# VH-VL binders against Large ribosomal subunit protein uL10m (mRpL10), part 30

Target 1, 224 residues: Large ribosomal subunit protein uL10m (mRpL10), of Drosophila melanogaster (Fruit fly) (q9vpl3)
Amino acid sequence: RGKINIQRPKAPHYERARVVAVTQPKYPELPKAKSCFKTRAERTQQQQENPYNEIIAREVRNWLDHSRLVAFFHLSSITADDIFRVRVQLHKQNLHLKSYGSKIIEQAVKNTRYEAIVPLFHSNHCIVFSPDPEKTAALLRIVRRVPQMVLLGGIVEETMLSRNQLVAYAQMPGLHAVQAQLVQTLSQAPGHLIQQLQAHQNSFVQVLDVHAKNQMNEETPKST
Short names: E, the ipSAE of ESMFold2; O, the ipSAE of OpenDDE; V2, 0.75 times the mean of E and O plus 0.25 times the DockQ between their complexes.

## First folded at step 17 (VH-VL; framework fv_imvotamab_arm2)

Design ko (from y3 with heavy chain I102S W103S, light chain Y31S; at its last look DockQ between E and O 0.24; V2 from the best seeds 0.00; counts 0 for: pae E 10.9 > 2)
Fold by ESMFold2, look of step 17:
Structure ko (fold): chain C 224 residues (1-224), chain A 120 residues (1-120), chain B 112 residues (1-112)
Amino acid sequence: as target 1 above (224 residues)
Amino acid sequence: EVQLVQSGAEVKKPGESLKISCKGSGYDFTRHWIGWVRQMPGKGLEWMGMIWPSDSDTEYSPSFQGQVTISADKSITTAYLQWSSLKASDTAMYYCARGHDSSTGYFDSWGQGTLVTVSS
Amino acid sequence: DIVMTQTPLSSPVTLGQPASISCRSSQSLVSSDGNTYLSWLQQRPGQPPRLLIYEVSNLDSGVPDRFSGSGAGTDFTLKISRVEAEDVGVYYCMQATQFPYTFGGGTKVEIK
C-alpha cells in the first residue's frame, strides 16, 4: 500500500502522513526464499498510520463535544493566502476553521447521533467550530464575503439545522433563551436535514457551472 | 421602529475637516451593517462603504478608499463618516443605511440624509 | 465592478396605467449562496431612498402590492400595475452580490 507517500489535506500537527517513514531506514528488497512476510518497515508504518488516524479522529470528537456551534461548508478552490485570511478573521471571533478526511470524520462520529453527516464529507469541505453559539451571526457575515465557502448547514446546541434554519437562528436577539427556543422549534430529523444540505450543495455546483460559462476570460477555476 | 437619524446640514470651506453621524435606534445596532451612500446634486446614488459596528470591520468602495473614514461607536449606537480635508467636489447629500442582516443583501432602512456643502 | 444599467431614464405615465422599469447587470447577480441580491429603491422628491423590493421579487413591509419585481441572472424588471400620484420619483436597482455595491442610474417616474 502507498501510505508512506500519501498526500493529505492539511492536518493538525502534521503536513503529511509520513512522520514515521522519516524515522525508518529504507530496506533492500528481500528474496522470496527468505521471507514471505512484510518487512519491519512496512508493518511499522501501517501501524503508525492507524494510530495517527485515531488521534486525529479523537481530536475531531473533542471539537464536536466542546463546540456549541458547528457549521459545514462546501469548499471550492481557494488560494492558500485567501483561506489563511479567512481563518484569521474567523479566529478573531473564536471561530475555528478545520478540514479533515472523510474517513477520520466517520471514525469521529461513529456511534453518535451525527453519523448522518458523513456523506457531506465525501466532497471538498471545511468545518467551523465554536464554543459560542452567539457567534453564528459573525460566522455568516464573514463567509458571505467568501464565495469559495458555501454554507450547507450546521449544529447548534446539539441540534442539526439546515442552511435556512441556521440563518434564521443567527438573526434572533442575543438572549440565549430565545435562541435556544428557536433551535428546538426548528429541529428536523437528521435524514431530512442531510437531504436539504445536499440539495444546497448540488444547487451551488449548478450555479458555479453557469458562472464559469458566462465568465470573462480573466479567471481559471480550480478543479470542478 | 427602526430609525436612523443623521446629523444636520453642514456648510464648509475647502480644506476643512468634517465628521457627520448616523444614530441607529429600535434595533440591535451591533448585528447590522451601516452603509454610507453619496448622492451628488442631480445625480444618482453611490455606495461609499460600510461598517460592522461590533468590531469595526469596514469595507470601502475603491472610489472612496483613502478619501473618507467610516467608523462607529457601538456604546452610543452611532456610525460616522469623516473627511480630513474637504474638496468642493464633496458637495453632496450623504445617507446612512442599515443592512438587513449579517449578509447585507439589501439596505432596509435609510437615514434622512445630511447635506454637505463645500464652497469657497 | 458590476455595472447596473436601467432603462428607461424617464417614464411618464397616466394615473392608473402601468409602468415597467428594466435593470440589467454586467455580470450574474447570483451569489455563491444561491441567492440573488438585487433590490429596488424608490426615492420620492425631496426624500431619502426607500426599499421597495429585496432579493428580486420580495415586497418590503408596507409596500403596496401594485409593485412587483421579477427577473433572473442579469435581467430584472420592476413593475407598477397602476401608477398612483404617490409613486412619482426616481427608482433605482441595486446589487449587493459583490463589492463594491452598485446602483443603476435611476428611472424617473412622472405623472402625465
Scores: ipSAE 0.005, ipTM 0.508, lowest interface PAE 10.9, mean pLDDT 78
Fold by OpenDDE, look of step 17:
Structure ko (fold): chain C 224 residues (1-224), chain A 120 residues (1-120), chain B 112 residues (1-112)
Amino acid sequence: as target 1 above (224 residues)
Amino acid sequence: EVQLVQSGAEVKKPGESLKISCKGSGYDFTRHWIGWVRQMPGKGLEWMGMIWPSDSDTEYSPSFQGQVTISADKSITTAYLQWSSLKASDTAMYYCARGHDSSTGYFDSWGQGTLVTVSS
Amino acid sequence: DIVMTQTPLSSPVTLGQPASISCRSSQSLVSSDGNTYLSWLQQRPGQPPRLLIYEVSNLDSGVPDRFSGSGAGTDFTLKISRVEAEDVGVYYCMQATQFPYTFGGGTKVEIK
């Protein structure tokens, strides 16, 4: 019984080798860590005449129409886990993180007041929606911790803002604070004016008094 | 005028707990970060952490994570820095500072500092 | 962590002469919002720190115009055009682009 050398198996017969080569299961390449966001190519292929795209486009329009704060972000190599964490943080602040294909966005905003945002969606992107513009500061605070999210711009109270303008907006005191400040300023204005007017009058009276005193002193004859 | 007023100097022994305070006034306390900065005797400034008073969101330096607790009571516009067990190495000046806003990342107002001395 | 390196450690200056302090970061301080969160603080002897400059080059309110900040990316500079006696103290750069925030080691400005 010939000791089968298990360490150096004889090369199989040519025909067997061919069969083995053809029957080798081509294991699908482990899906490259598909970013939770479909590649642009995958998004474009799926955008054929799918009634579903119209539904999604309507959803996007609905979000845009009902949001007082909309922020646009570029996503740079962010993992699904990271996105999830950010989504949770945003959700706690009643901020809604959504991601849509560029074509869907184009379809959604076509012939609308939002059409100007289309150039922002050339790459991987996400949108944050909020019904409360006062959440701008909170949004920026959260996103600041996520280097993969790059702020591109946004819409606040139906006004398109640049990145810098959004930051400036977040720094503004609340409407009530501004109103209070305005009221305070307005309330002080009359007082200040009165003081200034009175100051001039008082100064004039003082000067006149000094003059009068000096004249009286000059008119007092040195009684020899 | 924006003011941060800190609690007075503390002299403690190792192992004791301590909570120091920073009261903000003259601004909307809920719209600005409060940060804590340590300065050891004769040394530089060290960022410890910061808190957003509105929702008590906190960030810690890794060096101070688990070593201190930062908290805030927005009802009285006060931030706190707390130790559960002080060490001699905790002897330092502690400053609270106000962030300008949630995104500008600079401290525009500072407290007067609280000196903490931990000695056996 | 971003390491902030200041040079020089000590800067003896004659009254009326200019002073320059350098701060280098181990990483770019440009944030995702496009801003650079580099600030300069002054600490006079026995006093708390005071903000001088924020976002590289903006003077805080009440700060004299003899102070100026410049730089980009990883290299930043604080300049004092004419040093006054009240300028004596330790100066710190701080980055707030990334957590944790970090300070430079400080530069001591003294009068010769």
Scores: ipSAE 0.016, ipTM 0.528, lowest interface PAE 7.2, mean pLDDT 84
ESMFold2 (binder alone), look of step 17: mean pLDDT 94; pTM 0.959

Design z1 (from y3 with heavy chain S109Y, light chain L59R D60F; at its last look DockQ between E and O 0.30; V2 from the best seeds 0.65)
Fold by ESMFold2, look of step 17:
Structure z1 (fold): chain C 224 residues (1-224), chain A 120 residues (1-120), chain B 112 residues (1-112)
Amino acid sequence: as target 1 above (224 residues)
Amino acid sequence: EVQLVQSGAEVKKPGESLKISCKGSGYDFTRHWIGWVRQMPGKGLEWMGMIWPSDSDTEYSPSFQGQVTISADKSITTAYLQWSSLKASDTAMYYCARGHDIWTGYFDYWGQGTLVTVSS
Amino acid sequence: DIVMTQTPLSSPVTLGQPASISCRSSQSLVYSDGNTYLSWLQQRPGQPPRLLIYEVSNRFSGVPDRFSGSGAGTDFTLKISRVEAEDVGVYYCMQATQFPYTFGGGTKVEIK
């Protein structure tokens, strides 16, 4: 919120005003002047221990717990206007585009069966949540028009699906096909699914690295 | 067997309205794109646009945006291509085609075509 | 819009001989997922188009193995290893990598 950011310059303005105007009757504990100000080292340590990580991780956990459709994307370069338009299109379909740091994702899935998904979030990414798994088709139609959002895979009805399995899910003729697909998918190990997602992601990185390497290697007339 | 059956040939005058149809059968009509493709006499193929019948989400080619309306009635598994005011330049064969899946964009099954002739 | 250019415009071939059709795109057809959404269609005289090849090189169901597709990036080829009488018609490439979807101008294959 803007209110909190404005009210915390080098030391909380409120805290300085309290020292000047109001004195607590607790002198034996700490001198007033020293208790009002934090050292540079203490501020740095407190910033390293960001308490908002746990709050945001709880938010992610709540989204995971209450969403029957979750989709993971690698996010390439995209303008703020374009990603905003995509977010609006998704929101109209009850699809909620979010982005969180990999540390926060790690905290959110710690001690869950989904802990193996953490490596997917070490690159630039975003996540789409929805309470409605029937919105998978709408999701795929929208993101197909957005090449910058590279679909890695997702979770439907608590089952991890690859990118190809999500596409197949969207082709199914309703709840009966979903039930049959869930039985088949539950036979798969979660580690195999993550390995497939990581292989696709690594393949994309390898293609970019080879391309960049070829572009940087200028030919010189070294032939005899 | 997947099948797309289009409405019959039409002979119209400039300024008249027209709605041609494409009925799909043998598959879940709501889970595949239906695209429309124009072929002018003696010419190649032009993609006009496509519709997702479940919720009528449409994608139009810029060349046809505002010139035609693509719609669907999923209760009778039928897609439509409609003009409010035909021009002589609309004389062509019009095909509907089914998208293989939501993603790849290739058209695996095609209707037989509807010949539209617009002349005085 | 991605422009698709086909050559040759016409390909008269002797029965039983090979035919080769080229399709060149104005931009790479590799989508961000690494796939290339290039397909080939056949339109026999008086008939609707028919899918032959999807995603560059995959033959559609019921398509004879004398049809093959190849290529990458911006350059694609459809080959007919042994042209038969029923192969007479116009062949189109189509890209679906980027909206709007676009077709090549067509290549007429006819028996010499």
Scores: ipSAE 0.711, ipTM 0.871, lowest interface PAE 1.1, mean pLDDT 80
Fold by OpenDDE, look of step 17:
Structure z1 (fold): chain C 224 residues (1-224), chain A 120 residues (1-120), chain B 112 residues (1-112)
Amino acid sequence: as target 1 above (224 residues)
Amino acid sequence: EVQLVQSGAEVKKPGESLKISCKGSGYDFTRHWIGWVRQMPGKGLEWMGMIWPSDSDTEYSPSFQGQVTISADKSITTAYLQWSSLKASDTAMYYCARGHDIWTGYFDYWGQGTLVTVSS
Amino acid sequence: DIVMTQTPLSSPVTLGQPASISCRSSQSLVYSDGNTYLSWLQQRPGQPPRLLIYEVSNRFSGVPDRFSGSGAGTDFTLKISRVEAEDVGVYYCMQATQFPYTFGGGTKVEIK
């Protein structure tokens, strides 16, 4: 019984070869799997080209450009009901609570003066807009009642302010009050005028210094 | 110097209305909370509520919500605590206190107190 | 509501000796901004309350150095290093982290 050479099987009979040739499943060449995975770059580009996102980004820019007060908040675990309640309270004060995706914010502020705010939007966040900077105090009082809203910072009169600076701003006499005081002081004898102008400047500088000191103290990592 | 001066002692009957006052001086009255604290005879301190005088924003303790009204007149730098109908159980010393800042982490200055006695 | 529990209720002390008062909260007093809004008040007999310590460990203006505050989270302590006759009164802790603000029940410091 001849050793079946398993390495070189004898060619099958012509008829069998024909049947095998005809019955060989022509597997359609698997379409070269164009890796359906659009490169992360293509996916990111396609997401950026969503016309809807552009519209929302324009809306965000519009809010930023027309607001004299903008406040940024981190949202901790908060219920929809709680958000709604806060929204109503803010709305009564002509404060507008909005929430946008991080990507939308990035798109909205790209190549604008607001680009510096992008790092604030790394987690769940909301933004409060107001046309009136005098509502800063009202805003702070409202959010103090909502522990799930953490104030990160804001923009007042086109100036970026830290949390502490916002608090300080809210506690400062209104610009009108300061102006009125200034006018009153100017109406008094010239010698008193210079002293009072310096005092107001010094008070302002002191407030700024206190803010600077508080910022420096926050930047010192408690090396525990 | 920061000072809170409260109105004088009151003796009232049950069912009568009462309004006591707290006048602030020596600081910007519109930029600090004014809180009210009750102290019943021989008992501890109870926070009742507080008011932001600039716009009359108020916060009440649930225990005192609807029982009293806190108000303020910024023009005369005065805060008020008011009862529409006094009860015998309202007999207590009432203190006003200034909140330190807008966050009101603590009360830094206190009034001398107003003793309210409600007796038949 | 956050319940503030003070111990002891009464603290008889000898003049010149130290005193310690504990305040425990039912919940953490750390606010979302990282601050702890715990304060200590002193009420002398027949007088209004007076602020001693704010934000756990900061002495208010005019408060003697013999008063110190410490603690974190839910456990807080007021210490008097050397009790003087003028220190007689009731001491209260207060939390302002969450509404409504609440006080401890008070600790009466007396001279033996």
Scores: ipSAE 0.831, ipTM 0.927, lowest interface PAE 0.6, mean pLDDT 88
ESMFold2 (binder alone), look of step 17: mean pLDDT 94; pTM 0.958

Design z2 (from y3 with light chain L59R D60F; at its last look DockQ between E and O 0.21; V2 from the best seeds 0.00; counts 0 for: placed apart)
Fold by ESMFold2, look of step 17:
Structure z2 (fold): chain C 224 residues (1-224), chain A 120 residues (1-120), chain B 112 residues (1-112)
Amino acid sequence: as target 1 above (224 residues)
Amino acid sequence: EVQLVQSGAEVKKPGESLKISCKGSGYDFTRHWIGWVRQMPGKGLEWMGMIWPSDSDTEYSPSFQGQVTISADKSITTAYLQWSSLKASDTAMYYCARGHDIWTGYFDSWGQGTLVTVSS
Amino acid sequence: DIVMTQTPLSSPVTLGQPASISCRSSQSLVYSDGNTYLSWLQQRPGQPPRLLIYEVSNRFSGVPDRFSGSGAGTDFTLKISRVEAEDVGVYYCMQATQFPYTFGGGTKVEIK
């Protein structure tokens, strides 16, 4: 049929939504990604804006519900450039690096079996989420090169695993291996796993303090 | 029983290509690093690099990056070390070794070695 | 790169007597997780290397209890409490704390 030139109706709703979407602050996400490692003072400001706390807590719950791999890390001193490089490298493997305040985590896991994980987030930390548990090996290979990310443990297919169990899981290619670990892990309370992770954190901090003092002594007393 | 069986000795001329092999058995080949270690005549051990056979993720020692290619064919549980152009200085014994796990980096099983001789 | 220095270069030992091999690293081998990824290998004459000790002091399966490892930080020792004829060979330390992995230069144990 021939072409009809009359296309002057009211501006499409999508055109106005498109302009609104472009003008909405999508650009603060880079500051948000950088601010995932916020100081205590910056987190206090965010908590004074309570409506966003529930949105972020819903985000955490959504990640937990849809991630078949979750890994918890203590985060030592690291540059913003190194964190960004690591996040990009992880993203290429569908591994998502995040950080949340302990109150946000507490709100997200309230009335779940994971309530005991909240103390892990009282210190400097980060979390890696992925929908793909087979990416555990890729995760371990990447973070082995990043000593500032100290692996504490994780969750694979809703089973809590210690650091050593995550390493062992990477050696076993099938869901059946995780199912066998599930039976063993369910016989242990989540509190026992958290106690082991907290003891590891305390031991790690003590070792680093001794190591730093030894390096100071070795640098200072040389005279020849 | 974990076993790593390497290909036989090679005698080559400078400039020739070469691909030597390391066949693993008795374990899940795709879930352990396979590393390559050089031992020059009368010298110690040098780590050349390693490969994760499941996805061919490869780590090279800076001294060997660009000098060799490490690869694997998981369908036949075999890792390879390859030169595109051999030099006389490549004359050495080459070992493959299995990483105990993904993390610790120590090698708990070793192949018998492949002697490569490169002479004009 | 972490440089691994072994001493002595050669250790002639009378049968039944102890041997002690030292390994020193150019920087600490303590990884950020608190573990030290230092291992010891044995290479008997005409044979490939064999794992003896992992993570400083843990004896690998099948390794006789006369072998022991110790040390911390940058200084490590492999001891053979009573050297036997089968212990002749070259011993290497290896670090896996930092890429690239590096070996010591080796210590030859021989019977005098």
Scores: ipSAE 0.688, ipTM 0.850, lowest interface PAE 1.1, mean pLDDT 80
Fold by OpenDDE, look of step 17:
Structure z2 (fold): chain C 224 residues (1-224), chain A 120 residues (1-120), chain B 112 residues (1-112)
Amino acid sequence: as target 1 above (224 residues)
Amino acid sequence: EVQLVQSGAEVKKPGESLKISCKGSGYDFTRHWIGWVRQMPGKGLEWMGMIWPSDSDTEYSPSFQGQVTISADKSITTAYLQWSSLKASDTAMYYCARGHDIWTGYFDSWGQGTLVTVSS
Amino acid sequence: DIVMTQTPLSSPVTLGQPASISCRSSQSLVYSDGNTYLSWLQQRPGQPPRLLIYEVSNRFSGVPDRFSGSGAGTDFTLKISRVEAEDVGVYYCMQATQFPYTFGGGTKVEIK
């Protein structure tokens, strides 16, 4: 009984070959494995189309548009309880603490005047909103007591301010007070008006310069 | 020139109430902290607390919380330190001091001090 | 509370010689904004305290250049390059990084 050469099987009979050819499951060409990995672009697009994110983004824009004081903070290892305590303190001063994801912020400020704030949101952050710019001093006093909240900057009266500028602003006589003084001076004598306007400007500049000098003195590398 | 002028020396008995004052001049009183510092006889300085006169925001040392009351009247540019009931251990020199700015926390100007003596 | 420890307690110094005072904090005095809120005060006999140095190394207005501050983190030093008779008194470090603010125990500078 001849050893069946299992390495080179004899060609099957023509009829058997025909049946085998017809019964061979035509496996559909495995769809080129569309890499289940939605391209980063497709994933980013799908995340952008979340109706919920759009709603939240609109909320953020609404807060920005109706606030005269906006402050941006980095949060460093703060507990939920601590956040709550701070929120209560801020609320007593009509300051509203909100936290949003970076992507939501990006979506909210895209193609708006606020687009410049996007680089501030790369980690855990919170925003404080207020309709009253006079609350800047109160805000600074409250957050100074919370070391986990790092002030990054803010917007006051549609002007973006650095941390140091915010501190300086808080120490300045209220814009209204300065304006009132200006109006009073303008009402008394035209010639003294220019001098007083310049004096207030100079005082403002001096306060800013003092703060700038304090910053420069801090940036002078201790030459080891 | 920035000046802080404190009220005169006080001699009191235990159990009596006392309110001492610190009047600021030469600066915007509403935009600087006023701090209070205790110095017991022959001892060091102890921070008691501070007040923001514009809205009476106050911060106390835990050691002095509930023991004293810090207040301010911005209309007369005056800060106050008050005891409801004095103890012999309250005998000390009390200084008021101006905070330099809203954030930094160091005191750049000091009052002359008020000596409080509590004896039976 | 942050504990501030000053050394030495007493520093007898000869006129014209340098003096050095150390202040150590129980924890870092670097605030979250990167600043270190350490100050040095001088109290002459029978007088209120006077600010000398703020934020570790900045001399306050009117303070002589013979006074200098240095340090970082938890270790700080006040130096007087040439002690004068008017420098006699007690010196204090103060931290304002964290509430409550706290003072060192003081260092008495005397003329030998």
Scores: ipSAE 0.830, ipTM 0.931, lowest interface PAE 0.6, mean pLDDT 87
ESMFold2 (binder alone), look of step 17: mean pLDDT 94; pTM 0.957

